# Ledger of designs, part 24: miniprotein binders against p81326

Target 1, 226 residues: p81326
Amino acid sequence: MLHFGGFIMEINHISKILEKEREEYIRNKVEEYLKQGFSKDDAVNKANQSWRTYIGHRIQDVIYNLLKKFLKDSGLKVTTDKALNNRNLPEELDKVKRLIAINYGEYLFLPDADVIVYKVENNDIKIIAIISVKNSFRERRFETTYWKLKLKESPVTSHIKVFLATPDKDNEISYKCPNGKPKKMRIILEYELDGIYFLKEDFEETEKAKHFGKIVEDIIEISKKL
Key: E = the ipSAE of ESMFold2; O = the ipSAE of OpenDDE; V2 = 0.75 times the mean of E and O plus 0.25 times the DockQ between their complexes.

## First folded at step 17 (miniprotein)

Design z22 (at its last look DockQ between E and O 0.79; V2 from the best seeds 0.80)
Fold by ESMFold2, look of step 20:
Structure z22 (fold): chain B 226 residues (1-226), chain A 82 residues (1-82)
Amino acid sequence: as target 1 above (226 residues)
Amino acid sequence: SDEELKERIEKLLEEIFRIYFLLEKAGNDEAMRRIFLLMMRIWELQRRLEDTGDEELLEELRKLIEEARKIIEELRKLLEEG
């Protein structure tokens, strides 16, 4: 019997696992950029930027594939914002895209969501949740809360749960009051979002801030209410 | 063909999932880590292939599938001896 819980140990150490790839990755990328004619300093900076993107994608891959696998038996489907931006979409995904798009007058944009969970009932599609995957909070710290607020503005999208999934390797949002001082970023993210799921062991748990291992059960429960 | 390769990957991942849970029941943390790393490599290449369509990634993925089969056979033997 396949259990999502069997991946909790690996998930909670995903940052450590991926860190072992850093030295070789940076070395190879610096070499590539030097061959393209960049200075040593530029090549190193570009390699570090490339590494940050790479890590984010690797964590997204794990989250996407595990959710797809373990939500399937509950009748739930999973896609990504990248898949929805393809020019030649199957009818089902085109409907998913239309159901999460936000209207800005003459323009329609998708919220920045890495993973989208939906279900199909009687040929109707209902969006359950979007999950934003963030490896660090050095930039675009409140982007996910912006999209939650925009989704709340329409009765068509106001039911959509917005979650944040993060290893939070650098402890940027792991605790509400480190050293007795309120951490604004953690407090605002927790207040505005429907949940924060940590891909690590050590953080301050609350009703909304949970171990990533709880996300499958939570999504299934939410889907039953829709 | 691309369709054939996608089917091979899907079958491989299902086999990998079964072995992972057998290793979990056996309590073999080292082997679980090995197979998890393998899943991560497969998922990365699959995504990159879908994103770019790069022909070099097709060959890289075929090589990874063959490496994966060798690892799976090693782990099956370990489970049988266990």
Scores: ipSAE 0.776, ipTM 0.910, lowest interface PAE 0.8, mean pLDDT 88
Fold by OpenDDE base, look of step 17:
Structure z22 (fold): chain B 226 residues (1-226), chain A 82 residues (1-82)
Amino acid sequence: as target 1 above (226 residues)
Amino acid sequence: SDEELKERIEKLLEEIFRIYFLLEKAGNDEAMRRIFLLMMRIWELQRRLEDTGDEELLEELRKLIEEARKIIEELRKLLEEG
């Protein structure tokens, strides 16, 4: 928490902050899709889908840039999977890309890695953590878990911590056993992942489920052990 | 140059961070929110620019930088007068 300071207040309200833009965004997108010849219903559906993508990117922007900022003084670097999709990568990023690749026999594929934290020591790159950013869990609920498990299968990648960062606006994973009923998704994600970081205050805190404000400290600590 | 612009943005963001912490010290939540929103806009444009390379976004980003500088100056004055 000490690293982010007052930004924690903004982080806690990130979903609300972005929601204020929704109406205007939807309106504009609907109009755009109508102009493209879509029906009103299709336009609305497409606009809503676009919004989900958009808000996801916006949250990712915040997380990426904050991590980049607050990890910088520790000598840690941050990149994204998007940055790694370039054909002409700088040597450093090319190495990062190779060090997170998952082996599927004849093919190597990258895990979904919204944010990648790494360090450079003596020209060697060490991947520290991958952070998946999710606004909602409607789709691909265990995708991050899949990638974590796949990364564990190789000694090259087994050390990489996989974190989930989410505002969890709909409280899908904020609590383990609300009303005495186990939330399967929370329990599984917490079990399989190295940590879940919430961009909100209202959640059940555990050893692995923490406020996003702790992520910088945790990453730095991990980096020291590598 | 693109590199110069990136550097300018980085410097601007550093200034924004500094001001944000000063505003926090001053207890000015409204100004903190305002400047945070500004940061978010900058980050969005940066991302979009990186993704698309659209020159129109470059111009928009330049305008936003100038706006941001004005806001920063305004907030600095506010902090000096408090």
Scores: ipSAE 0.819, ipTM 0.927, lowest interface PAE 0.6, mean pLDDT 92
ESMFold2, look of step 17: ipSAE 0.763; ipTM 0.904
ESMFold2 (binder alone), look of step 17: mean pLDDT 78; pTM 0.708
ESMFold2 (binder alone), look of step 20: mean pLDDT 78; pTM 0.701
OpenDDE base, look of step 20: ipSAE 0.817; ipTM 0.926

Design z23 (at its last look DockQ between E and O 0.77; V2 from the best seeds 0.00; counts 0 for: pae E 4.1 > 1.5)
Fold by OpenDDE base, look of step 17:
Structure z23 (fold): chain B 226 residues (1-226), chain A 82 residues (1-82)
Amino acid sequence: as target 1 above (226 residues)
Amino acid sequence: SDEELKERIEKLLEEIFRIYYLLEKAGNDEAMRRIFLLMMRIWELQRRLEDTGDEELLEELRKLIEEARKIIEELRKLLEEG
């Protein structure tokens, strides 16, 4: 069984690895925004916001590609919500898109789904899991839980597991009750979601809160029950 | 062709994974990090290329592939000599 093996070391340090690029990235973006006519303060603010987005994408890249690689031998497939935004989707992806859609009466909308894991059996698609990737929880703290709850409301989507993958750089959800004080966000996320996977070593492990290294095994196990 | 390039990248990534495993066995953390960073760059370019379809990114990706191959070859030699 393909496991992450030595990649765990890199995964654990993903935030640090990416942080090394920050200074240069910010500098370049500031210069870019200055050239566009923004003030120095605005340029810095925009650069920092751009960095947050950029880092999010980079972490998602790692998670997506690692999952794609390590789930391949199990016959599981991986896609992203971005891939589903195309007007001309292959039949397979069109089916995936429809199978994760949430009903809002007159409208169907897709949940935020950074990574979507599915299998194809006898030309039928089964959605296994959605992984939300978050670097920080400053914004949209419970967005993933919202989507999980919405997915539960339909028999079409209620089986879909929703996972959160995060390095949790700022230790916002790494511990449930540090210093005797409950971390509301950790407790709620762990309760509502099917799992939280940490791209770091320093966290409180529980049945649902695990190291990212366990995600492949967990997904494969889930896939066998569907 | 775009498909040929994708195949080349997939093969390259497979080689990267293999070398990474060998480096892990050899305990060469520095080389592991180097390879991982290279892999991350490839993934980034792939994503950006998919998102934008920018031909300039295609050229950059091709260059990166060639660079990666050289690095892989160097690391293979290192592993053979150790």
Scores: ipSAE 0.820, ipTM 0.927, lowest interface PAE 0.5, mean pLDDT 91
Fold by ESMFold2, look of step 17:
Structure z23 (fold): chain B 226 residues (1-226), chain A 82 residues (1-82)
Amino acid sequence: as target 1 above (226 residues)
Amino acid sequence: SDEELKERIEKLLEEIFRIYYLLEKAGNDEAMRRIFLLMMRIWELQRRLEDTGDEELLEELRKLIEEARKIIEELRKLLEEG
C-alpha cells in the first residue's frame, strides 16, 4: 500500500526543483518571443510572466493529482474550479458548483478555489474542503480569507474547510515574528483559515500551520465527522 | 485509441508510485528524484492536453510513456541488484 507521506520529501522540494529549471526556461521563451517579433524588453517580461504561470500550474497539478490519488480509497473525490467552469457539466459536478457558489443577490459566483474535495453519500454531495494554492503572496494575499468569511455567512456552506497550500519560497508567511517583527499576513491567514499547509520544511509549525503531508490525514478525519 | 492511452498512463503511474515507495525504503534519493520528475512531466502533458485539446500532444505523450517505461525497467533492475 502506498502512502502520501512517502512523497513528502520531493513535494517539500518541488519549488526548488522547478526553480533550477528557471534560467533555461526563460532563455528558451525569450528566444521564442524574439522570433515572434517582440522587443527584447517585451520578450523578457513575457517570459517571466510565462514562468510564473508555468510554475504555478505545475505546483497545482502535483497537489491535485496527489490528493486525487490518495483520497480515492477513502471515498473522497477531487475537482478544480477550472473543471467547474465548463459549459455542460455532468450532473455531479453541476451539484458541486452550486454547493460552493456564493450568493451576491441576483448573482452567483464561484470562489477562487483551485482544488475542491467532496464526497457522495446516499446520492447527495457534501463539500469537505477548498484548497487555495498560492505560489507567492504578491497579489491577492487575503483572497482566501475573504472566501472563508463569505462561506461562513450561510449555514449550508459554513462547514466547508478552507485551506491554503503554499511553498512560500520567499518566507512571506513562514514565521509569525521573524527577527521580532510580527508578520501581519501570517497571523491573519492562520487566524482566519482552517489550515495552512507548507510545501517546504522550514517554517513555524503550529496547530493550523503544518507540513503539506498532513493534509490527506486531516481531510479524511474531517470527512468522517460530516 | 484514447481509452488505451489512458489505461497505459494509469498503469504507468501506479508502477511509478510503487517504485517510488521502494526507492524511498532503499534510501536512493537520486532515483526518487528521477522518477518524481518523470511523474511531473506526465502530469504536465496531461494538463496541456486537457487545456488545449492539441492533438500533437498525444504523440508527445506516447513518446514520454515509452521513455518512462524504459526508466522504470532500469530502476526495477537497480532495486533487484541492490
Scores: ipSAE 0.279, ipTM 0.716, lowest interface PAE 4.1, mean pLDDT 83
ESMFold2 (binder alone), look of step 17: mean pLDDT 79; pTM 0.706

Design z24 (at its last look DockQ between E and O 0.79; V2 from the best seeds 0.74)
Fold by ESMFold2, look of step 17:
Structure z24 (fold): chain B 226 residues (1-226), chain A 82 residues (1-82)
Amino acid sequence: as target 1 above (226 residues)
Amino acid sequence: SDEELKERIEKLLEEIFRIYWLLEKAGNDEAMRRIFLLMMRIWELQRRFEDTGDEELLEELRKLIEEARKIIEELRKLLEEG
């Protein structure tokens, strides 16, 4: 029997694996942007942004598919915010969408929830966890904490666990006090979120900051309490 | 057909997971990395096809399935001889 933790070696090196594609990807994208009339400096900046989006999608693919595989036997289902934005949603997914939506007066918005874990219980949908996948913290640094706070405001969504999954390649949140100086972003994210799961080996482990290999076990335990 | 291809991919991925487990038991890290890369490529093409409906991606996926079959047989032979 295969266990989820058996993937931790590959998962902890996922940034290195994808980095091997970077040189060719950037070269092709710079050429595309130069043909569009951008300066060399602008084309390089745009290509780097495009690369970050690309690797983000690749990492999200891994997370989604592994969670789907390993949560299935526990009666847990997995979907994505992309799937919830389809025009003709199956009834089940339409219910999932409604259960995570945030009310802004006349408008109803989905949180930026890359991966959603839920269960079906007596024909009712129960949202277990939302996992935000972040590759860098250049933009939308505290977006995940914002969505956790919004979900806490309603009794119908306050039980939803909000996790962050990240390779944190550049060590932006890997340590609480690097060189004796508190890292504000790590401290706030760990305090506000229900968990941070690292897709790498080197980071400061705490009760909430764990190797990604622990996430399946944690989600299953949470689902038993709901 | 598209439905038949989806079933072939699901069956292929289950076979890949079984081989991954055997490679883990054997401690063959390089082979585990190789099969992990194969899974990542399959998942990427599936997502891009689901997002765009581009039939060129569907054809790329069919070609990848054939390549994956060859890799799986190679790894099965390696496991049998080891």
Scores: ipSAE 0.646, ipTM 0.879, lowest interface PAE 1.5, mean pLDDT 87
Fold by OpenDDE base, look of step 17:
Order: C-alpha cells, then sequence, then structure tokens
Structure z24 (fold): chain B 226 residues (1-226), chain A 82 residues (1-82)
C-alpha cells in the first residue's frame, strides 16, 4: 500500500515552506499594484489578499496531487470543482458533476469541492469523498459544514464523506478545549464533518481529527464499503 | 500536444516520487526538500497552464521539466556514489 512516507515531513512543514516565498511575492505584487495606480496602502492590502489566495492554491496543489498519486493504485480517481466548471466535460466528469450537485428546487448548485474522490465500477460512478482545503479560517468558517449538511439532505449525496484538510497555521481548530475553554469552531467542524486532517503535528488527535497522513487509508477504507 | 505534455509530466513526477523514496532511505533530508520544492513548482505551473492555456507558461513548464530531469540525474548519481 502506497503511503506518504517521507512526504509527511514536508507536509508537516508546508506552511513554513511556503512562507519563505512570502516576502518576495508581496514585494512583487506591491510593485505590480503600484504600477496599476493603486496607493501604497491599497497595494499592500491587495498584495496580502493575493498572497492568501496564492497560498491556498499552493496547498491545494499539494493535497490534490498527493491524493491523486497515492489513490491511483487503489483504482480511485481524483478531480476538482474547477475541472467540473467546463461546458464541454468528458462523460465521466459530467457524471461526477451531476452526482455532487445540490438541489435548490429550480436550481442545482455544486458544493465547494476542492478535491473530489470517486470510483468507477461497471460504468457507474460513485462519489466517495469531498475534501475542502483551507489554510485559515478567517472567512466562511462553517462553509464546509454547510455543504456537508446540504449533501446529507439527499439520498443521492448523503453517502458522500466530507473532509477538511488544513495546516491550521493560526491554531484555530488544533485543540478542542485549550485552557479549559471550548473552541467552538473545532467542536462544530469535528461534529458535523466526517473528518479533519491536519497538515501539522501539533494538534489534538481524535477519532475524526487526524493527521493528513491517514487520509489515503481512510478514503480507501470508505471506498470498500460503497 | 497537450496530452503528450501531460504524459511527460506524469512520467517525470513518477521519477520524482521514486527518487524521493530513495533519498528517504538514504536519509538525505536536504535532497528530499529540494525534490519536494521542485515537485511543488511543477504542480503550480501545471495548474496555471491548465487554467489559462498561456503559451508562456507552457514554455516555462518545458524548461522546468528539463531542469527537473537534470536534477534527478544529479541525485541519482549522488545515490550511486553513496
Amino acid sequence: as target 1 above (226 residues)
Amino acid sequence: SDEELKERIEKLLEEIFRIYWLLEKAGNDEAMRRIFLLMMRIWELQRRFEDTGDEELLEELRKLIEEARKIIEELRKLLEEG
């Protein structure tokens, strides 16, 4: 069975690794925005916002590609919501898209699904898991929870596991009750989601809160039950 | 072709994973980090190219692939000498 092995070391330090690029990135973006006519303060603010988006994509890249690699031998496939945002989808991806859609009466919308894991059996597609990737929880703290709850409302999607993967750089959800004070966000996310996977070592482990290194095994196990 | 490029990248990444495993066995943490960073760069450029179709990114990606191959070869030699 393919395991992350030595990649765990890199995964645990992903935030630190990426942070090394921040100074140069910010500098370049500030210069870019200044050239566009923004004030210095606006340029700095925009650069910082751009950095947050950039880092989010970089972390998602790592998670997506590692999952794609380590799930391949199990026959599991990986895609993204972005890949599904195409007018001309291959049949397989079109089916995936339809199988994760949420019904709002007159409209169907897709949940936020940074990574989608599915299998193909006998020409039928089964969605196994959706993984939301978050670097920080500054905004939309319970968005993933919302989508999980919405997916539960339909027999078509109720089986889909929803996971959160995060380095939790700011330690917002790493512990449930630090100093005896409950962390509302950790407790709710852990309760509502099927799992939280941390790209770090320093966190409170529970049945649902695990190191990212366990995600492949967990997904494979889930896939066998479907 | 785009498909050919994807295949080349996939093969390259497979080689990267293999060498990373060998480096892990050798306990060469520095080289492991170097390879990981290279892999991250490949993934970034690949994503950006897939998103935009920008030919400049394609050229950059091609250059990176060649650079990666050289690095892999260098590391293979290092592992053979150790």
Scores: ipSAE 0.810, ipTM 0.924, lowest interface PAE 0.6, mean pLDDT 91
ESMFold2 (binder alone), look of step 17: mean pLDDT 78; pTM 0.700

Design z25 (at its last look DockQ between E and O 0.80; V2 from the best seeds 0.00; counts 0 for: pTM O .798 < .8)
Fold by OpenDDE base, look of step 17:
Structure z25 (fold): chain B 226 residues (1-226), chain A 82 residues (1-82)
Amino acid sequence: as target 1 above (226 residues)
Amino acid sequence: SDEELEERIEKLLEEIFRIYWLLEKAGNDEAMRRIFLLMMRIWELQRRLEDKGDEELLEELRKLIEEARKIIEELRKLLEEG
């Protein structure tokens, strides 16, 4: 059974690991923005915004590459929405792109899909799962839920599992009802999505809310049913 | 060539995963963290290269590959001696 093994330790501390880079990153970005003519306050604000984006990419990198590695032996393939934005796509990726598209009448749009897991069988592509990666939930808290609901509206995409992967650094969705108070966002995300995978240890585990270490097994199991 | 570089990176990553497993078996958490950080750097550069694909990033990646190879070799020796 393919498991992350020792990588779980690193996964659990991914936020902490990245935080060590923050001070230097912010300093460098502030200097950069000052040179561009921004005020000190503006430079700091822009640097912090840049950092949030940067961390998001770094976490996505980890998730993407680990999934790519650990799903490889199962014959499953991984791509990203970014890769699908190319005008000159290989046939395989062009098919993937079309199979995740959402119909808006005259237009087709892609859902946010940080990671896309698919398989190729008999020259046919089957989309297995979309993983949205979020470091924090400050903005667009239910965007992933929106895409899940939209995907459900079509028989072409209704089978696609939508997962959220997050370290949930600020404990926004780690618990359903801390101190007897329901966490709306956790409850809704867990209800609407096919799973939430945490890159941390301190969270309330449920059938749908699991440690990230279980995602590979879950995806493989889903793939067998398609 | 870009293809050759991609192949080199893939091979390097495979080696990194192998050594990470060996380090796990040895219980060397510090070395595991070191290797993981190295992997993260490689992945970042790969992503950036996909975005910009400039010669400067290629050179940085080449340097990182060489650094990684040295680290891997060092750790392999440590594992053999332990």
Scores: ipSAE 0.718, ipTM 0.866, lowest interface PAE 0.6, mean pLDDT 89
Fold by ESMFold2, look of step 17:
Structure z25 (fold): chain B 226 residues (1-226), chain A 82 residues (1-82)
Amino acid sequence: as target 1 above (226 residues)
Amino acid sequence: SDEELEERIEKLLEEIFRIYWLLEKAGNDEAMRRIFLLMMRIWELQRRLEDKGDEELLEELRKLIEEARKIIEELRKLLEEG
């Protein structure tokens, strides 16, 4: 009987595991951009940005598939914002999409939700949580908090838990007050979000800031209360 | 053929999860890392296929499945010896 805890070792080192691919990836991307006519400086900058996107997707894949596997025995299902943007949606996913969409006057948009957890009971759908995966905070620092605030504005979506999952390799949000100085990003993210889950060992743990190994238990507990 | 491929992947992943668990019980960190990397490669290719499925990606996935079977057999023999 395989348990989610069996993956904690690899999960806590996922950035280190993926880092082994970096040199070859960057080299290939720089070569590709140079052939497209970009300057060397531009090619290097674009390759580094491409790497950050690639890493984010790889971590999202792990999170999606592990949650799908380990939540199913609790009657919980998972999907992604990418899947919800598919042109040919099954009725179930079309309902998920309509239940999570945010109204901007005449426009309707999905929040940035890398992984979406929901349950189905008697043809009714209840969205439990969304997980936003961030590899770094160089850009889009508070994007996830924006979506949490928008979801809170409607009674249809106000119950949805919004989590951030991150390896935080560069320690941008790992501690609240390093050297006695408040870290604005960590403090605001922890205040506004329902939880931050770290894919590493070294960070300041609080009621809302936890090891990623706790996420399955937390989601199951929340689903039982809803 | 696509349904056949999907079932092969599902069965393969179930077997991979079981091997991972056995490797954990055996305390073989290097083999666990190797099989975890294999899971990640399979998951990445599945996502890319879902995004913009084409015949080149399908063939790449078929080749990965065959590579995975060889790795699994190697690790099974290692578990029997250890």
Scores: ipSAE 0.722, ipTM 0.887, lowest interface PAE 0.9, mean pLDDT 87
ESMFold2 (binder alone), look of step 17: mean pLDDT 75; pTM 0.655

Design z26 (at its last look DockQ between E and O 0.79; V2 from the best seeds 0.00; counts 0 for: pae E 2.0 > 1.5)
Fold by ESMFold2, look of step 17:
Structure z26 (fold): chain B 226 residues (1-226), chain A 82 residues (1-82)
Amino acid sequence: as target 1 above (226 residues)
Amino acid sequence: SDEELKERIEKLLEEIFRIYWLLEKAGNDEAMRRIFMLMMRIWELQRRLEDTGDEELLEELRKLIEEARKIIEELRKLLEEG
């Protein structure tokens, strides 16, 4: 019987596994940018930026597909904010979109979510959780927190759990008080979000900060209480 | 057809998940990493195809499916030697 826990070894090392590709990727991108006429320094900077986007997408793909696979047996379904922005949505996804959209007067926007978990019961849709995947915290560091706060404002969305999943390779939020100094970003994220799930072993574990291997169990437990 | 290709990929991924499970029970960490990398390559191509609609990625995906079948057969032989 296949279970999510069997992927713990690969999940713990996903950044290291993907790092093997970095050297070749950067080399190819630098050559591409040089052919476009960029200076060496600019080509290197652009290649590094391109790598960060690339690896972020690879991690998102892993998380999305594993959650889709391992939540299926519990009757839980998975989609993304990108999928909900497509034209010609199936009726089920159109309902998901309407249940999670935030009203800003004449505009409607979806929260930024790489994974949206929901269930269908008696032809009704109940959104369980959203998971945002962050590879780095250089910019838009608190956008996930913003969406949690906006979801709390409506009785339709206030129950939705908001999780952050991250390898946190640079240890930006791995510890609450490294060297005796409070890490503002970790403190605020843990306080405001419903959970942080690390794709690595080396982090300070708390009731809300856990290894990614626990996320399937947590989501299933939450879904049973709704 | 596109729907036929999607079904082939789904069947392939189910097979890959089964082999991963068997490799885990056998304690073969290196083979588990190998099959996990294969899953990631398949998922990457699916996403790129979905994001861009580039039909040349269809041929790349078909070649990856053939490569994947060879890897699966190799790993099945490995599990039988147990």
Scores: ipSAE 0.482, ipTM 0.794, lowest interface PAE 2.0, mean pLDDT 84
Fold by OpenDDE base, look of step 17:
Structure z26 (fold): chain B 226 residues (1-226), chain A 82 residues (1-82)
Amino acid sequence: as target 1 above (226 residues)
Amino acid sequence: SDEELKERIEKLLEEIFRIYWLLEKAGNDEAMRRIFMLMMRIWELQRRLEDTGDEELLEELRKLIEEARKIIEELRKLLEEG
């Protein structure tokens, strides 16, 4: 069983690791925006926004590549929504794209799918899971839930598991009822999604809320049932 | 070729994973962090290269590969001496 092993230690501290780059990143971006003619305040604000985007991509990179690595031996494949945005897709990815599309009547749209896990069996593609990666929940808190619900509406996509992976740096969803007060976001996300995987140690574990280290095993298990 | 580069990176990443495992067994947390960060840099450059196709990133990636190979060799020596 391919376990993350020692990578768990790094995964647990991914936010901290990346935060070390923040100061330099912000400085450089501020300088860049100043050169573009923005005010100091605007430059700082834009730099901070850029950082949020940047760190999100970096976390996604880790998750994507680790999943790709650790799912490889199981015969499972991994792609991203970005890869699917190409006009000239290989046949396999074109099939993946079509199999995750959501019907809006006259239009088909793709859900937000930072990571897509699928298998190829007898030249048929089966989508196993979509993983949404979020560093923070400041914006679009229930977007992943929306996509999960939309995917459930079609027999074509209803089987697709939707997972959320997050370091939850700000402890927005780490606990259900801290101090006896229910955290609406945690409860709803856990209820609606197929799983939440934390890139940290300090969280309330449940059947659906697990450490990221369990995601590979869970995905493999799901894949066997499809 | 782009294919050759991808293969080189894949092999390099495989080596990184192997070394990481060995470092874990050795209990060398510092080296583990170092090699992990290196891996993260590789992944970032790969993503950016895929997104932009910028030739400058290709050169940067080549340099990083060479750096990574040196680091890997250093760590291998460390593991052999310990």
Scores: ipSAE 0.790, ipTM 0.917, lowest interface PAE 0.6, mean pLDDT 91
ESMFold2 (binder alone), look of step 17: mean pLDDT 79; pTM 0.711

